# Designs tried in a protein design chat: VHH binders against q9lmt1. Part 1

All scores and structures are predictions.

Target 1, 351 residues: q9lmt1
Amino acid sequence: MLEKESDLTAMEKPNNKHAADSFSSEDLVSPVKKAKKSEEVSGGGEAVAAVGNREAEEDKPSFVSEEKKEFLVEADVAEDKGARHTMEDVWVVLPDASLDFPGTLRCAHFAIYDGHGGRLAAEFAKKHLHLNVLSAGLPRELLDVKVAKKAILEGFRKTDELLLQKSVSGGWQDGATAVCVWILDQKVFVANIGDAKAVLARSSTTNELGNHTEAGNPLKAIVLTREHKAIYPQERSRIQKSGGVISSNGRLQGRLEVSRAFGDRHFKKFGVSATPDIHAFELTERENFMILGCDGLWEVFGPSDAVGFVQKLLKEGLHVSTVSRRLVKEAVKERRCKDNCTAIVIVFKRV
Unless a header shows other numbers, all headers, positions and changes below count from the first letter of the chain; Kabat numbers aren't used for antibody chains.
F, E and O stand for the ipSAE by ESMFold2-Fast, ESMFold2 and OpenDDE, each averaged over both directions (binder to target, target to binder). V2 = 0.75 x the mean of E and O + 0.25 x the DockQ between their complexes.
[cut] stands for letters that were removed.

## First folded at step 12 (VHH)

Design u1
Fold by OpenDDE, fold request of step 14:
Structure u1 (fold): chain B 351 residues (1-351), chain A 125 residues (1-125)
Amino acid sequence: as target 1 above (351 residues)
Amino acid sequence: QVQLVESGGGLVQAGGSLRLSCAASGSIFSSYAMGWYRQAPGKQRELVAAIYSKGSTRYGDFVKGRFTISRGNAKNTVYLQMNSLSVEDTAVYYCAAEVETEDSETGFYYTEYYWGQGTQVTVSS
């Protein structure tokens, strides 16, 4: 039954004005003084013998021109669709990636995009990401790590924005993971979303390059990327805060395994992001080569295993194109990778 | 330090079965792969079986479906079920793991291989 009612209350506008003031003026002057004086005196010319001060030739500091140790970059790619009906992987290999953005800094770009639900997101990323990174102000004259990271971050954001618009207008729902490398002069930038990986093969000490002792110290396999899976604690927390549910199979809404990707338009509202992790390092004599790979490569190779495999072939004097092809062939034919398999091998040579 | 401990080796008759077990312990962030290798007297060490983090497996050509590698319920454990054993399977069996650890120099992670001490498997005629 009971109805209860009422109350309305309305209250007010308050005004206040506060003020203006003023501070002014002053002058100060001061003046001083003249003084004069004059005098003459004449005195005599004794010819004191100029002891030739041998100016010590100041040892001009030998500017040891730090011979800017230039690195050559050689890279190639291989791909195989494996047991899949279609290839959804897409790659970029640009030893010169300057395009219409000239500059004094070397600019190389390498990427693998692993498509899911189709190729359209991966193909879109291949076409637009590097251009969006350049347009966002990737350094071309003066290397600044913060500026470069900001340009990469904005390039990823802009690429996903445009991709999602294309996804809506095209009526498709494809997504793509990515692993991307930019080399600016001697600085390497690595960016990833999803579960594609970059692995660096690094020597333990600088001195070990000289002594070819037959028991050559194994290269350290440094993993430069972290996977973005929905089940990982930080990603899980982010997805759950966005209202996403991770199923017992470890997938967002029972469908998507990764928590970061381009596209995946229907999963964006559940917290799927195209924001990459970005790392940077300097090329030194310790950096031997890098392997970029899709998730299919890393299903049948560990990082150290892949580094050992590539190192052996490079020691045999094989060209990087043969090394990349043999790596993918080993993954698909010998190790029976059931997925698409793509790898980029990047070799760093001191000049 | 990372340690691998093998168990389950021993003497078995031809046609018999053994189950090897390996547990990895220590400062392990993740394991990319675990596996078994064997070395017979006067022979090179050879791959028996490996299992990767996503569950993919590989076997040596001599296995011919007789052996099965599997992960345990415990983190960083692996089993090798060996059936239909022959005298030719007599060897020291070594557990191996590719383990991810933090690199103190770079702040990244790296992977390396660790080996167990081995367990003797002897198959009698």
Scores: ipSAE 0.858, ipTM 0.947, lowest interface PAE 0.5, mean pLDDT 88
Fold by ESMFold2, fold request of step 14:
Parts: C-alpha cells; structure tokens; sequence
Structure u1 (fold): chain B 351 residues (1-351), chain A 125 residues (1-125)
C-alpha cells in the first residue's frame, strides 16, 4: 500500500507527462462524441439536459437550521507515482470543508489536481481553489444550485488569475488539470478542467440492452465529466480562433494535449482556459459511490471496470480507506500503470 | 444494439500462429477498453489481453510475451496476434468492449460491457 503525499519541497525538475511519448488520437471516446457532450454543457456550468427530473429538486427550499443530514459521506484517497520519477498529482479530501464559512448546509470537498510541467500549479490549486469558491459565495445556509455553480465558476476564474500572477513572478510554466466535487447537504456538484474523470456508481432498475434486473444490482457507471482535449471540436475552435496551432500529434503548439487547465501561462494566449464544466445531481438511495481519478487510473480501468472493482470490495465489507488503496494498488501493481495514479473513492451511506 | 463480431479462430498446429479480429457493429465509434478473454472447458473465463483508449495494454500472466493486442484504424476494431501457440491455449476466445452509452434518465453517459459469442481456437500437438 502507498501513503498519501503532498510534499511541496520535494519537487523535481519540470516533467511534461504528455510529452512526445504520449498517445495521439487514440482516445477511447471519439472527438465527435465528446464534442457533442461538451456542446450540451454551457461554459461556467449549467444543469445537464436529462430525463428523470433531476433538477426538480431545485425548487425545494434548503433545510432549516438544525435539520439532520440524511447521508453520511465517507471518502479516502490513494496515490502512487507509478513508473514516473516524480509525483505531480495533488489531492484534497475534506469531509467537512466549512473552514471559516460555517453554516447549516453540510459542506464537503474533494479534488484531484493532475500537475504537468511541474507540480506548482497543482499545489497552488490545492491551497486556493476551495477557499476562493467559498469566498465567491458558495451557499452555506440556503441551497441555491445556480448560486453554487456561479461560486464554483468564479472560484476557478480567481484561482487561475492569482496562479498566473505567481507564475509570472516565479518564472514557471506549470499547469494542472482538475476534477472537483462539492457536496452541499444532499446536492453534489462536479467541476472539471482537463482529462481527469469523475464516475458515479448508481443503482439501475433496467439494463438498456437487456431484461430488467433487481434494483441496486448491477450499478451503472455514470461518467459525470467530459475531457477537454485540444483535438475536440469546441476546444479546437477556441484554440484556433486565438491563433493556436494543433499539430499532427494532437497537441496545441505541438506540446499541450489538454485544452483546459490551471496555469500553462504560455498557452493561455492560445485559448487554453480554466473555465470548468459544472454539473449537479441530488443524492438519493440510488447513488452508491463516486470515483475520482487522474488520467493514470483511467488508462488501465474503464469506468464500469472501476465501479465493479470498488463495488465488490464494498460488498465484502471493506472500509473506503482500504478500497481506495486496493484500487490504486490494482492499477499500479497488477495493471502496470506507468503514469502517476491517484484515486478518491467517495461512499454515500444513509444515516 | 452494439454487437461484437469475432473472426480468425480455427485449428492450428502447436508452435503456429493465429490472428483474431473483433469489430463492433452498430452506431458506436469508440470504446474505453477492448479486449480478449478465453475460457477452456471446465475453467473460468480469464483475461488474455486488453487495450485501453489511450493505448495502454494489459496481458494475462500466461501470455508471456507471445500475444499482441492492437487497434484498427477505425478504433472500433481490435486484433489479437497469437504466436507460439501451445495446446494449453485451446479455448473459446471472447471479444469484450466497454462502450459509452447515453443515459436517457440522467443525460450523462454511462458505460457497459459487451461480449461477443466467442471463436474457437484449437491447437493440435
């Protein structure tokens, strides 16, 4: 098993995890499919168009002060540098993320920042994003989904603004992708820039291609995020309009594969953005757990594969701490993940 | 509906080679992972090889460098080159793919596994 790490002082020389040896145009999901999903989601976050009336909970008032929370949230992280010399993944696990902003709404926060070109951008985001989101007005008393999404959007904007100032003064070019979760009472918000992924394990009463199955078995692996790659149509269009060139290897200016990230100061003028996609959903008895992972995890696990692995361990009675460690150990030891590998498992239990 | 169509199985002498092919039919254009599993009579199904969307590969321990998985140009096709075959490789070989599907209930995408009907590989001594 590997220990959690967040060592700022052990930073190695800059390392581009997406250098010339990385894959080109061999993504699991075609640019067309990812672009279609991206076009449904407005910049700065918006409710995903969906059937099932998920947004119907938007009309309900927030809980009155002193009401009991319905779900317990248990989460833990595991990390491993894999075959890399350095670790550029950074994480946040805050089951109570209220900080200096107390209120009646439960507030939890989880994030993975996948650093590239060094870890400085990822570490900056770890230290500042959540505070900037709180300061931008993340609801603490009365849940308002639109207000929460605006606070998250402003938090990303402010974090990148401040990070770029530090990047100029420090003379570095580090960047970082992000996959972030906030839980406000029973509403979950997911935000991302780049190619890290969040997956929700949700009970299904039907298999779309098969006969009806028992409730809660098997779990659906719902992909809550879309990747932001320079080759995808919406991202490519923004880059090209800003004067960027997407080379035959699929990278902006031959170097940067992702189209959204914190930092990457040199590439901001070519349309690299820190504007996140933001989605929300309500916790019910159907949402069993989430898996957040950097691209290293998803290089050796498909979403259903990972959900099945985690579900099996949870059914055996293992605690989330052991489950997260086993997931990363499987990715690195058995599946030989070469990249940094970080995963957060977030389990929802009725209280 | 997504269907996986295997081909390339058959009878081969020990020490010989076979190339298995699997193509996904229907209106899918990508998958998170594609791979090959095998099942001999009386044994459990086991992973032979998998290839993930970014090109990383995984092999069962028994492969020992003899097999190579690869993707076709269309990314919905996967191949298994099998060299130095032995009698112990005799099995039904199944193609599998983890495919992204739009979830009409939530509007997000979910993934699920699809399996082929299998192709027989028989290695004679």
Amino acid sequence: as target 1 above (351 residues)
Amino acid sequence: QVQLVESGGGLVQAGGSLRLSCAASGSIFSSYAMGWYRQAPGKQRELVAAIYSKGSTRYGDFVKGRFTISRGNAKNTVYLQMNSLSVEDTAVYYCAAEVETEDSETGFYYTEYYWGQGTQVTVSS
Scores: ipSAE 0.663, ipTM 0.860, lowest interface PAE 1.1, mean pLDDT 80
Fold by OpenDDE, fold request of step 14:
Structure u1 (fold): chain B 351 residues (1-351), chain A 125 residues (1-125)
Amino acid sequence: as target 1 above (351 residues)
Amino acid sequence: QVQLVESGGGLVQAGGSLRLSCAASGSIFSSYAMGWYRQAPGKQRELVAAIYSKGSTRYGDFVKGRFTISRGNAKNTVYLQMNSLSVEDTAVYYCAAEVETEDSETGFYYTEYYWGQGTQVTVSS
């Protein structure tokens, strides 16, 4: 009986050098089109018209108060244990996440934690991560992207430190992946560890609208997160430097698929990290909605497929709570997701 | 530009089998899903089968275990083994792929669907 060695062709992600610096402070600054100064050559017509001394009423410059285009944020969640015996996913939906840290900046927080080996790591992260991010100095008065990213990074570090202490004292070994969003005024921060994902549905610019017919402007499905799997070249190299082994099944020590997670106490010495990737972008009229999902959602939906599904339901005028429930129901019942399935849909409405 | 090329369509008798093949090429960073759709004359395009990056599969309700989708050994290839074909399976079959591409505006990656030109499958009585 010839054991067919299933050649797990490791998808060599191309070594784009720019992804290595986790501290890349490159804000998604929407390229402000530099309006070309058209030099209108005003032709000098001499007309000598009469000196009538009308007192120039000082036209008080109407300070057109740049009406701060405020965005309303509507969000909801759905979950289903799928074919699993237990639900190991945990979620957070906080449209007001200020808690004991008041400030003038809007603060919203959304997260999905996907537990593995149990639920305890995900539950711990839900309880502590946002508080640790706030305590680390998440901006509340003056928006500073660098300060916010530093607070998120320290919040993840502190949460994992405390979680590992609880893991030791409690005698458990659970881990959790995470996808987290903070909205500070109009700035969105996305942080992840593991294989949970955030997808942004963004309108295309009018110039990319070729002859696409009456079907509404197709939303671009932007993947705001990168997965952290042990088989990926950068993560594999980091794990191997820490003395970890990636087995033929693509798992660290033959057991763990992800290279970044909260907890996983026994795998920390092999290079499992709770250090997130962090990205930030500004909300504009082009940002329609976001989908946060666990790995179970993304097993049976591609990003563009999920965006198309959600967009259709939103165009029908369905509330975000119904949209999130239908997305998870489609994943579990129609597409037969075998894992836990959790999704958060966040809709951005211009006021 | 991303291109999908289908092959393996043709004429077959009822009860016969066909194997469709599709290869995606171009600026593809990764593929989230590949699949097959069909469109019969005067009907809407419908899903036949899809395979996702983690290996999960879905099939149209009319498939009833007759068809099997699989990935090839080559990157961005997909096959559809069709058995027990009936006259009702006569259609143009289109390969589709959801592929990830770098977004030059944002520096992120985005996904979109690409379609093949289609291959005719005709099942005779």
Scores: ipSAE 0.859, ipTM 0.948, lowest interface PAE 0.5, mean pLDDT 88

Design u1
Fold by OpenDDE, look of step 12:
Structure u1 (fold): chain B 351 residues (1-351), chain A 125 residues (1-125)
Amino acid sequence: as target 1 above (351 residues)
Amino acid sequence: QVQLVESGGGLVQAGGSLRLSCAASGSIFSSYAMGWYRQAPGKQRELVAAIYSKGSTRYGDFVKGRFTISRGNAKNTVYLQMNSLSVEDTAVYYCAAEVETEDSETGFYYTEYYWGQGTQVTVSS
C-alpha cells in the first residue's frame, strides 16, 4: 500500500549581469626620422689608360651536373598464414615496374592486400590495381604529383568498379584492405584503404639529437597511413550518414571492422568506400627504409618497435629478404600473431 | 607531455605476488602498446610484458605464465600481475608506452617510447 510522496524542489535561476570595462585608445606616434641631404663633391677626370682587352675566358659554367642522387630501392616480402586455415593476404613487389608502361621515370610498386571473407578481392586487386593506375595516367615522363594522385584515385575507383562487377557475376562477397606504394624517381606515393599500414623509418635531424647520448640515432617511425575503421569518429560519421550501423564491437552492420576496402559489395550502400588516402613525400638521405604490413603485423608490432627490429637486422648487414622473413617470423612465432601476417621491407640506399 | 607513473612495487617474499600499475597521462592520441620492462643490477633492460592496441599480449621468456598484463578500465592504464615471484625477479620495473605524436615537419604521425621512472621490486629468499 504505502504511498510515499512527493518532493518537487525547484531550485532557482540566478541571473548575474556584470560588467563592461572600456579600456582605452592610446596613440603612440612613433617618429618620422629625417632624411639627411648630404653633398655634391665634384672631383676630377683623370684619363687612366686603355688597359688591354684580356678576353675574359668565358668561365663555361661548370654544369655541376647535380648528380641526381640516385636511390637504390631494395625490397622483399615475407608472409605467413599464422594460425589461420587460409592465407587471404596477397602482395606485389615490383622494384622495376617499367615493363608494362615504359617511361623515363623509374617506377617501383609495392602493395599488400589483406583479404577478408575470402581471397578473391585481394587477388583481383593484385591483378588489376597497378595496371589501372598506370592506365589512368600515372606519370612516366614528367612527374606531376597532382596527376599521380589523380591516377591513383582513378585506379582505385576503376579497380573497385571492376571487382564489384566480378563479385556479382562470380557470386562472391570478399573484400580487401590495401597499402600501396609507388616510387617515381625520388617521389613516393603511399595509398591505403582499411587498416594495412606503411611505416617510414627516418633519421632525425642532427639538431634534435642533442639530448640523446652516443647510442646510434634512433630512427623515427613515421606512420604514413591512417586506418579506416568504422569506429573512428570521421569514418563513423561518414558510415552513419550513409545509413550504416556500427555495433558495440565496432563493426559495420555487426560484420565489417574497416570502413574502406575493395569489394565488400553488400556494405557499399552503407558507406564502405574504396577511396584511398594518398600521401606523397620526397626521398632524402633521411629515409632509411619503409615497412608495409597487414593488420596482423601491426597487431603485434608498434611502428617504432618494428622500425627498431628492422634497423637492428639491417645494421647486422642482413639482406632485405632475410629481414622481411625475420620480421614476419617474429610476429607469428615469437609474438604469436594469430592472423595472416605479411610484410614488405623496402630499403632506400643512396648510390 | 606524456607521463607514465608506476605503482605497486615493493618487498615481497619468494613465492609471493605483486601487482604493478601504470597510468599514462598527458596528450596521448593513440597508444600502440604499453608494457613493462625490468632492469636488474648489472643486467640489460628486458621486456617483461606488453599489451598492444588490439589486445594482443607478449611476455618475456622468463615469465613462463607467472605474470599477466592487462588493461584497466581507465584509458591508458596497464597492470602487471606477478605471481610466484623469485629472487631472480628482483629489478627496477619500468612502464613503457609507444605513443603516436603528430610530426610537425611532415604533418604525419610518428611513434615514440615514453618511460616511467620505474618501481623497485625486491624479492627476498
Scores: ipSAE 0.773, ipTM 0.913, lowest interface PAE 0.7, mean pLDDT 87
Fold by ESMFold2, fold request of step 14:
Structure u1 (fold): chain B 351 residues (1-351), chain A 125 residues (1-125)
Amino acid sequence: as target 1 above (351 residues)
Amino acid sequence: QVQLVESGGGLVQAGGSLRLSCAASGSIFSSYAMGWYRQAPGKQRELVAAIYSKGSTRYGDFVKGRFTISRGNAKNTVYLQMNSLSVEDTAVYYCAAEVETEDSETGFYYTEYYWGQGTQVTVSS
């Protein structure tokens, strides 16, 4: 090729303005607006019901369902080694994730752990993260968004703490990124470290009355996560304050591209963190499905491309098991994904 | 708002080469994928080539190694080098990009596709 460049080269671009940039989604929008969306606890807002007396009950909502509905959650996973000879991705699909922590809240859990330098860190996270989150007090009786986020945060901290002890005793250097989902009743929590991604397919409100002459029912591909790369400003700042050096190839100490991960023991002293970004949203009739994927999926699918692919198959009546399998097959066989490819499709259906 | 501007189309003899360019307008281009599609008269629009943010490339089966997609320097530009052209390659070629946009309703980002106006490629026998 004549030019050898990419948008991810830190020295090349003045500023990064991606959903997967170094900042959380909160850094790119007003904290008040982001906090309202992320911190909302069980509540359909009557967005247009601002009148106190007389006509308060009658309004024209444009963004909120007036009826509480129970949702079925159907999910499945597919994986493929891609062009690699080893598989370092692991996954969790638990539509009932209560384990030994019973309660009245529905609890579902889904995760992809993308291992690097081996799969030992990813396997450890698969075995321990959800248990640690439950033990840290993930709500099982009464939904509390702040308590749930705190439990998830503590679960990540504890998992990495224990993993690093195992890494020392075992003499390994494995690391893993994570993209995780918890569903508590109708509230969805998304947490990530690294470059795996979660995307939500959400209906538009552009056609309040339904429009037979326009595009039909387009779905937005909402990117719920931000990538954590060493070259991104917030991540770079933390690394450099810890004495780390980001080499010309964009890697910490010339070796590690991601800035957050479980494990990577030798890099923890240079600012590699297992602290996740955590976001939450309420399920309504507008949320159709989610796609979780490792970086291998997203190297050959943009978010809208993947949402369109999945939506088409779901409209053809295919089961989620077939949909996930076809998504990964398309990525690997047709699009020649270089890396391990793992995807989870999570479908929300009103009962 | 992103606008895609194509150039490089035209008339060439069979066996010849063309290089298509597509430049994204806007202060900073942010994309998950860019690529080229084509549509011949009476045919459906089909993928010619795509390049993704980490550099992976994809080609339609009919390309058979004859075309190469690449990105430009710091400028948000994508190129399609087309070699060994045949009459069957005659079509309108469209640039497309999947671009990240801030969603004011949710506070997250979403992505959407943008399309160029198309450039005619005509291969004579």
Scores: ipSAE 0.617, ipTM 0.840, lowest interface PAE 1.3, mean pLDDT 80
Fold by ESMFold2, look of step 12:
Structure u1 (fold): chain B 351 residues (1-351), chain A 125 residues (1-125)
Amino acid sequence: as target 1 above (351 residues)
Amino acid sequence: QVQLVESGGGLVQAGGSLRLSCAASGSIFSSYAMGWYRQAPGKQRELVAAIYSKGSTRYGDFVKGRFTISRGNAKNTVYLQMNSLSVEDTAVYYCAAEVETEDSETGFYYTEYYWGQGTQVTVSS
């Protein structure tokens, strides 16, 4: 896969792994366990385990009588290989993502694929995932949340299936994590496998009148994704049921830290899954922007820190292209991010 | 709820060293970052050092290699080793952590900062 993929992605394509085992400081920070009622993720099937309440984001009471609010969606990406010799992050920014599937619903798509063991899995996902989601029936005329989630789920399954065939024939072992967004009309869908993260900056409904806090009524930094690591209980359960072993260093079979990814073909039999978490929410006046980032961004920015950084620049009137560039520049140049760093900023402007 | 308790502040001669510690209590086991900020009289609060969940560190420009942040073996304990102190380092030093909180309105998590009460560091010339 040697030629330009198009759309500003392709000049840096080395195949060497940088996944040397460095001590992850996540052993110093225990994850806060969500109170759980059994492990709802089992067997590598459709693993959407959350019971339903996120699907109905924000009730619309009758005193708010505008059902379809006009939004402009402006987005851009920035990337930097950081201190690494190679760049294994791949991205998609499609404000109009209709491709050969026209329809009356607005369709936008954004994604970051964080490659490991090479860039080939991430490049494959960039080329095929969105098309596979469209082909699986992503709604283009009538918005239907359940149909959209089913299409996204099937798109991930099909993409990994085809990727693994190419991985076998090509003799490579590359993998990639993903964080993906689809916007259909005014509904946002977020899907992820692995440890890349999507964060939503959302207004408070309180304190409308007056006195701002010290930072001018900061936006909440809502974390829309859950990391998939082999050490986490539901991921660990699936891995063990598939015969996988989580070593004392927290890695599956001593080697792979993430529990979900495209590719990584030798680990699929041990419970590594390409099945995404999928969540949806409605755009209202409260949703200001989203930040998608690979783990390199979040290595040097907490979610609230990043939201505050972006909010300040947007309030100064800077265009999203400049905002995304400055976010990545801050991570790499000022904060000395060790890893590849890619961020997409997606701004929702109410008209 | 989360509580951050600083210790190790005090009076020290210029050129000397001091080590601050911060212990977290409650359920601060999934912090995205912990760190130290300081506020001198008449100045704004500013970052001194931060350590992120994967171990990367960040320092304010004024540190110039003199301070080192680290995590201890104890859960959610961080240290700030301060060497070559000068009068300009006199300030109240605050521990801070960015921690996930469940948002009952949306069912997702959001993050917010928690702060300690601060510990005074005074450098005499």
Scores: ipSAE 0.636, ipTM 0.844, lowest interface PAE 1.2, mean pLDDT 80

